VHH binders against DNA primase DnaG (dnaG). Designs and how they scored, part 3

Target 1, 371 residues: DNA primase DnaG (dnaG), of Nanoarchaeum equitans (q74mb1)
Amino acid sequence: MAKFAPVQYKYIIKAEFEIDGIVDREDIIGAIFGQTEGLLGMELDLRELQKQGKLGRIEVEYKRVGNKTIGTITIPTSLKAVETSLIAAAIETVDRVGPAKARFRVKEIVDVRSSKREYIRNRAKELFVQLLSKTAPDIEELRRELEEAYYSKQLIEYGEEKLPAGPLVEKSDEIILVEGRADVVNLVKHGILNVLGMNGINIPKSVVELSKRKKVTLFIDGDRGGELVLRNLLAAGADIDYVAVAPPGREVEELTNKEILKALKSKIPLEQYIKNLRISINNDENKEKYKELLSKVFDTKKAIVFDEQFNIIDEKPLEEIDKLPSAYGIAIDKILDNETYAKIKGKYQLILALDSNVNAQERVITLKDIQ

## First folded at step 11 (VHH; from q1 with N31S Y53S T98K)

Design r6
Fold by ESMFold2, look of step 12:
Structure r6 (fold): chain B 371 residues (1-371), chain A 121 residues (1-121)
Amino acid sequence: as target 1 above (371 residues)
Amino acid sequence: QVQLVESGGGLVQPGGSLRLSCAASGFTFSSYDMNWVRQPPGKGLEWVSDISSSGGDTTYADSVEGRFTIIRDNDKKMVYLQMTSLKTEDTAVYYCAKDRWEYGTFEFDYEGQGTQVTVSS
């Protein structure tokens, strides 16, 4: 027996209409398609969406009362809340059916899992008023602005530092910790509401305190910058339980729903992540060269600059580190601090140091990393 | 009440194949993404694979991608995990799990006893 699976539609747009004339179903549907053509761009063109199965059949119920036609339309959609609201707003711009004056009003957007459909519908109306007054409408800009307005409204400020957070951070026993506001917005956009971001260079006290009360999954970018965030958190005394990593070279703020869910489902215990990092460094084909260079500078109070073949180019006392030329890398007989980093920032791709107190943009390898 | 009954495990040599089955009841099966998760000896739960409610989208943990295939049959309320090229590291108790989507929170529902997969020579 064939079965229809209704789960493909997420929302149902219900609108009322009153038309100052006698019209039929085909006239009403034709006006909806005709007067919205071009308003929403190709990605949200109603005919195209219907061909793709993303809009269901437009159902029309009407009756004729005197010289008027009144009724309702029902439009199922598998689109997300933002796109559904744009379509709903576009339907409200329909002001004629054939020669007859018409008025359309969206009565409701029905869904099972959203508590804020009225907000996004009202915001879409505001943006469409702006769109109708422009000579060069940009539907992607409108969609982006609506998403920003909607999801920014769902963020809260956490702690004295006013950190960006999803609304469930305080109530949840578990949190997802991310680097910044853009990451928080993206996760909230995809339904992850127990998320906390960090604003700034230093690890906030509120983050450290929260990490000792709740189970924390650190969700980091898929590059060396993400690993440095972890190092700084651990140095600050944060209690991290799991690590989730974005795909290589990808940032958390840009991930799709599928990528977010895969990364979070694939999280690993912190201890295992640290073990994997140590194994990766131990298998680096240049590990012995890093050791040799660090050994050469150790206890000399000097810095050594080297090329891609790890040949020493120049050597100077630490006091003259700013006089060294730019090169592939530098090895330093000290802990990398803010003062020293300011003098070498952007001059090298690789920094070898005894330890690091700096979240540098360049790759930093310390004695701890190669032991 | 949600019930998930796993079967199809067993002892197999490295390089072998197995097909796990999961029979679901007590919920609207076609409305939920389904998952396989596993618990290796002495370790915590590890996510293996998921499949969307329609069956149109699948994802896999990196450790099993290319070797395992998740399949669902919404009419029969079944989820399957076709495993090939099995490794000793795949030894675990395998559980079928329903996604429990809650607004703002993602979790798994584990209801069964699981099915043991043992890969050894």
Scores: ipSAE 0.184, ipTM 0.701, lowest interface PAE 5.1, mean pLDDT 80
Fold by ESMFold2, fold request of step 13:
Structure r6 (fold): chain B 371 residues (1-371), chain A 121 residues (1-121)
Amino acid sequence: as target 1 above (371 residues)
Amino acid sequence: QVQLVESGGGLVQPGGSLRLSCAASGFTFSSYDMNWVRQPPGKGLEWVSDISSSGGDTTYADSVEGRFTIIRDNDKKMVYLQMTSLKTEDTAVYYCAKDRWEYGTFEFDYEGQGTQVTVSS
């Protein structure tokens, strides 16, 4: 015999009923299962959910008053808020128990972890009416729409910039810092409520100030865009403690719950992340080409531009750097400073320089990076 | 009183294998996801692996995936870490921990002394 581990319930559905007849507990439970069967599709079938351990024992308390049966139902569930709300709405459609007419009304949905959202109950009723009015609505689409409405409502505004944030940013001693609103919504959807969003490369003052007061984990995309965000934060003076990285080629806003948790559990100290970046540059297949280009420009007082194949396209003195054409990359015999960067910003994808004092949006590789 | 007792560490050659054990008491073991975390010499804690309360879902840090296997036995209140293809980088004190999920902040309750794994030629 298989062992059944105790389930950890998230929500409890509490409903009241009145039945115009004398029925017993099993009649009531049977009607609930029977009349909701197929209504929400196989994915939210109550018998299947109970078999999976996602729906607990349906508890029924009732009394007989004259020729009526009146009582309450308690249904614990480990499902998320949206699915729980859909099930609650489906229970309200039960109109018979055996031969007797019945009326069910959901009284409340209790969040076992001390959170309650009346908004989601009202929205679920609206969407469920649509389901009953339509011949073939997609239950997954209804679930997705409820999730977006629910979790978007949980976001708050933080700071003067009105940044998107989860509701626990202020209260928590630690925060998770993400690039934008879509990331915040996705993390809140998965139960991460101490999250704060930014404007990408436009680093808000409130973020810098908060980072000096709280422990910050920066959660970035698994591509070069995420590394730019970190660079911008450091240049702005933010105090970042840890970095968590989405899987390669994946964005934080698209991650599943498991991917989010793995990335957060695998976070590393900022210092170690920066060390790993330097190792990655050293293992870059084009590393020797970077060295060659920097060597060619070193001590020449010139800049050279090159194509995707690392062929030199044009070469000019540093004084004429603004006259160089746009290309894949540029190598300069100078420390990249704000004045120089202003002249080349947006013209190249890769900048090779002796050193950098600038928070460039492009990838910058210096002599220190490739020694 | 939560108690977690790790054992099974030792000195092993690179490429070798070890099996770590963790005996749990003082809490409802079957209600918690369990983790292995480790502390390499001179470094902070590093998460290694977790296993769901039912045992049905496991996740591994990238550095150990494919080499380590986490196992639990809810009847015996035990968590195990089967390690193979060990590397010198795996040298650390290993702790088992129950997690406490507080709104995106992971805290690990690691109450034990840990067990030392040393991988050296």
Scores: ipSAE 0.112, ipTM 0.668, lowest interface PAE 6.5, mean pLDDT 80
Fold by ESMFold2, fold request of step 13:
Structure r6 (fold): chain B 371 residues (1-371), chain A 121 residues (1-121)
Amino acid sequence: as target 1 above (371 residues)
Amino acid sequence: QVQLVESGGGLVQPGGSLRLSCAASGFTFSSYDMNWVRQPPGKGLEWVSDISSSGGDTTYADSVEGRFTIIRDNDKKMVYLQMTSLKTEDTAVYYCAKDRWEYGTFEFDYEGQGTQVTVSS
């Protein structure tokens, strides 16, 4: 049983509770497990179902009003309707949390797939007609569009910025933060439901606020773009706890289930990730050559092109950067932006610049990377 | 409740081998994926390897793949880590851990003292 890749959920049990006392999340969860133990037999025991991955994490939200604790619980399940209903009924029998009297009431049992299946069926009909008319792309693109349509219906919008999110971001004490919507869809597709995307917004204030009250794992692509996202988050004052990185040359949005789980299990504390970045550059035996080339181009408004031995081949003003020959590397006296990158993309293996705000496929080394 | 007891650590030279053991009790061992995690000196926890509840699937961190092998024995409630070609960067306290299953949340329940592995000339 793959506990980090939960099965596709069929239902979500939502229950409300009122407790005549002040209790904590642990007390509430303990009462649910304790008072339902043995009630439904071993095959529907809540602890056993959770171990098997058939019952998701019990999410609890509560507030304290006077001497009472009032709130909601959310329980995802891959069980069928009858089994889910039995569990919901068992939860309603919970009548104490610690010494306090409690009342639990199941508000609803949400069928995760019901309304989304109708949309997908209609979309599939449209795409199939296009395929027969030879105006649609290949079958793999059809499959991709159907999957996107299905999993997009499971997303919610978070905050005033309407950020793309999995359904459990507010309920979880921890979140996985990703760059964009496509990343969110891919993680939800693989059962990761406490994920939040930034949807093209540089650093949303909702993300910064959330990072200060929840444990955050930043899951970034295995390239320079991921590093830029991290730097912007830190500059905005976000409280990032861990970093998980996609394999080199891979994007989070394209990872398989095994790659996602391996990356998340291999997450490291932010401080260690930052140290690793500094050690990697310091251990590069060509570090002094990078400094020399950047120093030569600094404040000249020029770009210089160099070979694998770091000999200068040519140089031109920045305005003529597209006229420089292809070579091993280029050093430029500016911040690497989209316009400049479009002119040099694919011509070099190494780019030395003052700074970068571009997700380049080539290795980019900046002044801040060299100290 | 849950008890995990690690053993088999020690001092070894680079290129050497060690076998770590973990005795588990207090939970239904065969229902859980098991992990090895480690804490290098002055650093946080690093995930090393996992093995599925049945033993049919294993995964390894890039830094140890090809050198370490995780094995479990559900009848004896044991997890092992066979380490070969050890490097100085493998120096750490090693813990075995069961998954604390919270989808999207990757925490490990490690309750043992761990076992020290030191790789030094």
Scores: ipSAE 0.053, ipTM 0.628, lowest interface PAE 6.6, mean pLDDT 79

Design r6
Fold by OpenDDE, fold request of step 13:
Structure r6 (fold): chain B 371 residues (1-371), chain A 121 residues (1-121)
Amino acid sequence: as target 1 above (371 residues)
Amino acid sequence: QVQLVESGGGLVQPGGSLRLSCAASGFTFSSYDMNWVRQPPGKGLEWVSDISSSGGDTTYADSVEGRFTIIRDNDKKMVYLQMTSLKTEDTAVYYCAKDRWEYGTFEFDYEGQGTQVTVSS
């Protein structure tokens, strides 16, 4: 809620200060009154103005940083612009608070009326867009244009994690989830305003929570990295409804408007995407290699680790799986369970198993996938 | 009220052709991009093709690119889908759909009954 100054005030003086000492609020206020006294004559004495109701309460916010006191001052006034400016300038002449040296700087003088007008203008635009949505369904393009104009194509921060997001992430019933800030920037640029980006490798709690409340389309790159992102999200407990995929080899951050729209129109339900992934595995050029490795572990009853070329690097009994080195992939002759996964989590990019009862972050290929 | 009435579906053999038609009413047809979408048995809605309001720009799903052609007639308020080289996987109920944008979200308005396309040997 835009904190508007009380209607009685016309201007708000905002200043910042730095004091070379530890002082309290009373000291600061005292210094302001004391050092400005007599500078502008009796008519512009701050104490007198307060008595007359022309000057409001001086609000001081401060923090202690080491041996210094830093903060801000806010002073509402019902004075004319010139008088307000003079008072603001006088405040900047304050150079001591008690025994400590002080520096005051006026950041701005806010016109309260101007601020209100701006608010009214913006709110009117919003209401107009809403009205059009209800009464003029035939002006879809115009509505979109107005909406885009109203909602600044500026990124906002979402959640405690301060995630990059479009301005409509909270207002929309459906959101587009992307991997990073660059993706958000690109989508917002092209008028997709209900977008949320993830930062880092860990799935933010805010994303998981939001996914439970809203319909979520995950928009991923046209590479293997996107699949990993999806797995991580699901493992973290996020609810994903749809998946949109950039063209092969393309990143979401570099897509054109047409490409974005096509991708979003072509979104598929999560279940279907997963099915398609299984099919893709069946058509994978490495399918025979997967079969060979699984056959080998079946025969030997050992866990096998392999490189990106599917050369065996090492093998150990399943009981010693924790002793195996990190590698591109691991093959095991068992159903992947939580216990086993805990031992191999983060060590491999690919896991070959008989089946899986775990939501692994890694790519998991099972016998079912290669049949 | 937006009305979209699809027709032209039927049974066809693989490799065959069909032409679907959609009659639109209840909105300013020439101001909207139009789409064809389809719902295969047991699957979700799949976008097939779109055409710009002016008819100057068309886009196709990868699965139908090169085989399907979308055309519109703004004077008659009609959208057409010419389907060629039909495959069994093209079997679906086909709908004509209007673009809808709401709060940055893209959706399809497809309220028609659709037309059944069955591709079978």
Scores: ipSAE 0.627, ipTM 0.890, lowest interface PAE 0.9, mean pLDDT 87
Fold by OpenDDE, fold request of step 13:
Structure r6 (fold): chain B 371 residues (1-371), chain A 121 residues (1-121)
Amino acid sequence: as target 1 above (371 residues)
Amino acid sequence: QVQLVESGGGLVQPGGSLRLSCAASGFTFSSYDMNWVRQPPGKGLEWVSDISSSGGDTTYADSVEGRFTIIRDNDKKMVYLQMTSLKTEDTAVYYCAKDRWEYGTFEFDYEGQGTQVTVSS
């Protein structure tokens, strides 16, 4: 679809529909024309308006989901606002498509001129920044300041999941990936405009897809939670190139401009970060506790669950590992395999095992890690 | 053409000091923040320090904070890195780098050959 309706049209009616049956485009269009006929008088008859060129082609996009047909309709008009509104309202009265029950809802009526103005405004800003970059390349600081001033520091929605993002997330060759909306807000506030937030524990498909075509810096909090985020991303198949870390104990959402810049400049390649993590595990203050717990399960064919203070809560034979309660961590007298992991996935934040053959989302510490 | 020429590296014992220099040309030096970055053997590029275009603001990586000092001379188009209390882990090729900012992202332009710093007993 053209980004903008032809100049002759003033408004665009956008509606969504749900039909309790499998129907085709012609059925949908037919229903709209048929059921609106006569409702608004002859002057606002949709077919007549189309003949007169006052109503454009009805565009229908739909998909079949089970036994239902769901989609959207788009209708451009050159009518006045009132007339357009009447037509829109009439469309909502359509209650059947063929033999199937149907529900239509107008999502919005778009003012074409308004949309064009908005586009012009945004495009002008973009072009200005580009021009500035070409004409004054040796004024980096000024260029940055002006860029920040002219680009909206407003968050946008990205992807089907409507993820919070900075306005330059698509335009930039590199993006900064953060955990949540608050992080995005803070980064955008400080002029980082190529940022994307994941908005939850589950890694969105859009993030994975974007990571395949852009250079990605993961910007995580200065705590253990950040590490978990990275693990989840990698498990989901996201391509991460760099990792930036907030100062110890600090969250990305609370960082100052100076702290943000320092963190980003201090970004390290993913491989290096992983290597560092391994080293950190070896130097972990809890290393002795890990050893102790693993020693307790060693050659016992048991699993032990423990709390955040490393107190044992429960223990079971490995055969009954699925009967263990959720807790902070679990120690297993086994090499962690897919079968075992499937039984304990999501129940623990920390998994201690003899070894691991699984790419777990949880933090996994093995005997090799604590040597 | 942007040119950055680093010098001052060498072999030094742990606890020693070195002063690195970078001569810049081919761009408006006073308009750019400048950086020192380093590449340790077998590791990726690591940011060390930056200094604002005016020289009024400096930042350091945690690993070098308190030991290294970055300064610049805009008249001479020079950037310096005074390194003290050097450690074996400071061994790297050091580069002077200019900020490159585009569409909310920044990269380092380091086109020089770098200068080797080796800290060894």
Scores: ipSAE 0.610, ipTM 0.881, lowest interface PAE 0.9, mean pLDDT 85

## First folded at step 12 (VHH; from r6 with E107Y)

Design s1
Fold by ESMFold2, fold request of step 13:
Structure s1 (fold): chain B 371 residues (1-371), chain A 121 residues (1-121)
Amino acid sequence: as target 1 above (371 residues)
Amino acid sequence: QVQLVESGGGLVQPGGSLRLSCAASGFTFSSYDMNWVRQPPGKGLEWVSDISSSGGDTTYADSVEGRFTIIRDNDKKMVYLQMTSLKTEDTAVYYCAKDRWEYGTFYFDYEGQGTQVTVSS
């Protein structure tokens, strides 16, 4: 990856591949030469061009992911742009490597003359950051900012909302959904390329639509904030299949590679995660107080507000709910809907209701949650 | 032709120990990280542990950390799971699997029939 291209090369073809099997470098290179033979005539035959020094050595970077081989190829060429483009297109016709089904896609064609300067500039920036890290160890925020800038260049934009995504979100049958851009950058930094972020947008339409076409693992922070994200997704109709959770007190954007892989391997089905949340509420030391307050409002057509000690501060008919003071919590004798939530939003930390069809920013406990 | 054959399961009492074995063939064993996964009765597959291709790095699910030890022998092409302090919740069919990720998604792929572990009083 730090290799300087020789001055005689004009372009570098970069292509990605996915192979349904375990193969090595020689198998991949052999398939490229073999399956393009004769496609572009003798003057553009890849083996002949390489013998003539007009096509450089095919460099292959790959990893084995389960029973698949995934990676990239790099092909330097001294040919002109048109000829280089034809060769790039021919490489996309390669559909097998040995016995295995394969797909090749050209990612880009790099102009070498401009890339030498860009390589030196980018590498100098990386080395400079390394020096700062060694000589000024208390610069973690600066390091994160510089790494974010570096890895954000490898992201793509998804949907009309231009959501941050890893480069393989479109190709993968399954995706990892995270809250924001910083999470996407951290996962891409660690080789997780089928990731989609919501970029601070609460629930993007593109996320909901994608979730109905692909299997989705929601990867959330290890605190209460992650539970709110899930509730909002479900209310919007997103089809979430699995949940992966960062360690307690940790955020996805700050995880190490080992923590990321462990969390993803430990993912659980959505239904199990929801069951665990309901069990956690049942073990809450205040569970009986929630039941008592809900019982007091049940069938009264009133709302009551209470303090942190669960003492009732005030009560009013539901029609006057907007006249209740702010407090630690409120219990209401109805289903929490958008109209009611608009009247109480931001006034309480805890909402007790008969049921809810709203994904409130506050904690909501319903009769179903405590039965 | 990839083959993974699990063995060593059985019936044990809570607090007991077992050592599971997995014999691998049909692929370059030393090139792959290896996993143990399990399927509890009436539930889906659950990841248990992994070990790097060299054997130098191991990771465990929270539910088994401190009680299970994954071991490999690249010369014999074997993976082991040493289980101690067994609990009734450890009852499952245990499978070994090659490490398989598709872009960051871990797949519960396994080749063998598994080996039954039953922890009961």
Scores: ipSAE 0.337, ipTM 0.798, lowest interface PAE 3.3, mean pLDDT 81
Fold by ESMFold2, look of step 12:
Structure s1 (fold): chain B 371 residues (1-371), chain A 121 residues (1-121)
Amino acid sequence: as target 1 above (371 residues)
Amino acid sequence: QVQLVESGGGLVQPGGSLRLSCAASGFTFSSYDMNWVRQPPGKGLEWVSDISSSGGDTTYADSVEGRFTIIRDNDKKMVYLQMTSLKTEDTAVYYCAKDRWEYGTFYFDYEGQGTQVTVSS
């Protein structure tokens, strides 16, 4: 998706100052740069940010009243809310301009896209006081604390099911769909605000309805449990457009920012993901053995357990499935449901079934997967 | 205003190499992460790689990792893609672009015509 887009600022910091002396514009600007140097580390150094175009020109309006200089400063920034708030808090630490005593107070941080962000301004002041009161806080730890407090408050409840969601799920034309609340929290903490969570493998009606109005990217864990979520969504009639997959063995809730962005940038159309799944199964050295075992049980109302060499160990009617011994795998002539899974959970490493409606820990291969 | 000009494409045998270039102007180049994306024949855009604004951090799509290298030169406002061990599936029009998010949707901001890479035996 390509669009023409010029550089845009996201926030404007507005602060007031009172200086016990007569100073000029350059004295004020110099004090701001000088007294914040090194305070927030190199990534948030104001001179560097301005060189990078992430901080705009500091605009100063002032008047001289008696022996004092009083005014306001305005600082545009393209940084995120957390970094903007830290910069705003740092500006309040400026206590001199030249030889003159000064005090700065952030009046407001204006969201260029939204007119009021009073929470951000108030929270930044609160954290600024905490920073000054601490003996030696780690700035990176403070950033994480601010991010958690800010983004945790940004979760909303969506639909009658009260699903966990980011605040932009209604406004966005596109939605990122994840399995649970922990995934939503992690994505929101990393700036992904058009995210909607589900309650495990239970597919909410609100998700199905939303999927028909908006483009949906399903973001799943890197294990086979994520593939079950997709299957259940499709069976419920959800309209899934793209799939993004966490790295192998990783869960969406634990991903770093870089891992999240790479997965989302690498999303693929649903049809391609399904094709890739079929190719992966087709390249499995044991594919024909899976087919053979499933064919053996098909329409027999039986289950067959087998060893690592795919030799049949035992066979019983489905009604006696709990009497089958533990083994490497089991093939069953039915859809794997919660009742059946409860009877076989933990006894096998591989489950072959006609279809599945459960999120099993074990590897599950169905007839559709083998086709 | 914003201008991205891709070059360096061409016809190459499988296993061959090419180096793509992208000249940027009309924006503060050093402030943006840059990407290469490609459009195979009859298909949609596919992300290939990115490089951080400083050049210190790179990421690659799994299909090209180990074969492609993204490089930037902030002084010259250039982005490069060094392509080796080319395969027929690498055939595409290649674009350079900068990152942008809108409501959590990832967009590639580009202005160029792209450069055609054709890998054929």
Scores: ipSAE 0.334, ipTM 0.792, lowest interface PAE 3.4, mean pLDDT 82
Fold by OpenDDE, look of step 12:
Structure s1 (fold): chain B 371 residues (1-371), chain A 121 residues (1-121)
Amino acid sequence: as target 1 above (371 residues)
Amino acid sequence: QVQLVESGGGLVQPGGSLRLSCAASGFTFSSYDMNWVRQPPGKGLEWVSDISSSGGDTTYADSVEGRFTIIRDNDKKMVYLQMTSLKTEDTAVYYCAKDRWEYGTFYFDYEGQGTQVTVSS
C-alpha cells in the first residue's frame, strides 16, 4: 500500500542527486537553500516558504559510494502546481555542495491528492467485490466477472525471491502453486489470481513458509517433470494439500480456461497422488536411463550426480556425498537410509538408489521400482 | 437456505445403469453451474461432472467420460446424472453441488445427504 503524505501538502517533489565528494545532510540542505536563494524572487524563497508552512521539511536520504555521495531528496509543498514546478526546476540548478560538484535531477512531482484518489478507487473496487460476495449470492457469474475486472491482472512479486504471483496470493486462504512464470501468466489471464510460481530447480524459502499458512494445490504439467517438482517440494518441507495435473503431454502455461477449470476440479489429495506415482514409475519413459545410471554405481560405493538430460556432472565416493553439487538427480550405490536421505533430499529432484529404507520413498526410485 | 436433495442411488451390477436426481432450492438455480461429486469408501471427494447454468456446456472427469451424462432442467430446478456401464470403482456416495467462487478459488457447496451408489456383482 502506498504511503501517503500528510493531508497538509498537495505535492511532493522527488529528486535524485550525485555529488562528487563526501558530504553530509546539512551540506546538501545548505546548498539547496543557498543556491536557490534569489533565483525566483522573495515570494518563492525556500526558507521563506518553509516559515510560512508552504514548504515542508526537506528530507534527504543518501549513501556514500566511493568518493561520491548519492541519494534522493523529498520536498512536500502546499503550493500550486506552477509554483511547485518552479521550485523543482530551481533545485536542478544546484551544481555544488560545498567544494564538490553536484548534479540534481527531479525525478517526479507527485500529486498527493491524485495518489489518494487512486487508493480510494482501488480500495472501493475491492470492497465492492467483497460486498457482492456477501449480499448477492445468486449472481455468482456476475461476481466472477467483476472480480476479474476490478482486480489487477498484473503479476506481482512475492517474497524475498521476487517470485511471480497473482495479486490475491496473500488474500486467499488457498493458493495454486505452479512451476514458473509462464504458468502464472496463463492462470492469471484466465482469472486465477491466487497463484504462485516457482523459479528454478531450488524450492524458494518463501514457498515453504507460505505452504505452512495456506492450503496449497500444486498444479503441474502432464509429464514426468511435473512429478519431480512435487517430489522436490516435499523434500524441501513444503506442505502440499492437493495436486492438479494438466492433461497428458500438456503444459500448464498453454491450457485453456476450460482445461484449467477441469484440472483444478479434478485435483486429488496429495496422499492419493503419491499412491498413483508408484504405478507411473513402471511406465516411465526414462527407465532405461535410470537403469544405466544405477548400473554405473553398482558395487562401486559411489554416488553420481546428473543433469536433466541425464548427463553425468560429477561423481564421488559415498563417504564424500556431501561434497557433490546440487543437480537434477543423484544415483547412489547404497541402501538409502534416513540419515543419508536427509543429507541429499534438498539438493536433488530425482534420487536413484539400488535399495531404500527411507520413509519418503516418493522421491526415490530403486532398481526394484523400474523392473 | 440452500437445499440439495439427491436421490436415485441403489445397488446395481457391473455394466448396469442408474439415474441420479437432485432437487435444488433456496437459490437462483439457473444462475449457477451445477456439479456432481462423489466420495468413494476410504477416499476423498472426487469431482465427477459439471454443467453450465444454461445447460449448454458439460464437462466430465476422465474416469466417467463417455459413460455418464449430466443434464439439468432449470424450470424444475433439477439436475440429473445418467450413469451407464457402471463399474465397481463407481461405488460411492454421490452429491449434487453448486460452485462457489472466492478470490480465485472455487469450492463445492453440497448440503445434501447424498445418495449411495453400490456397484457389485
Scores: ipSAE 0.681, ipTM 0.906, lowest interface PAE 0.8, mean pLDDT 85

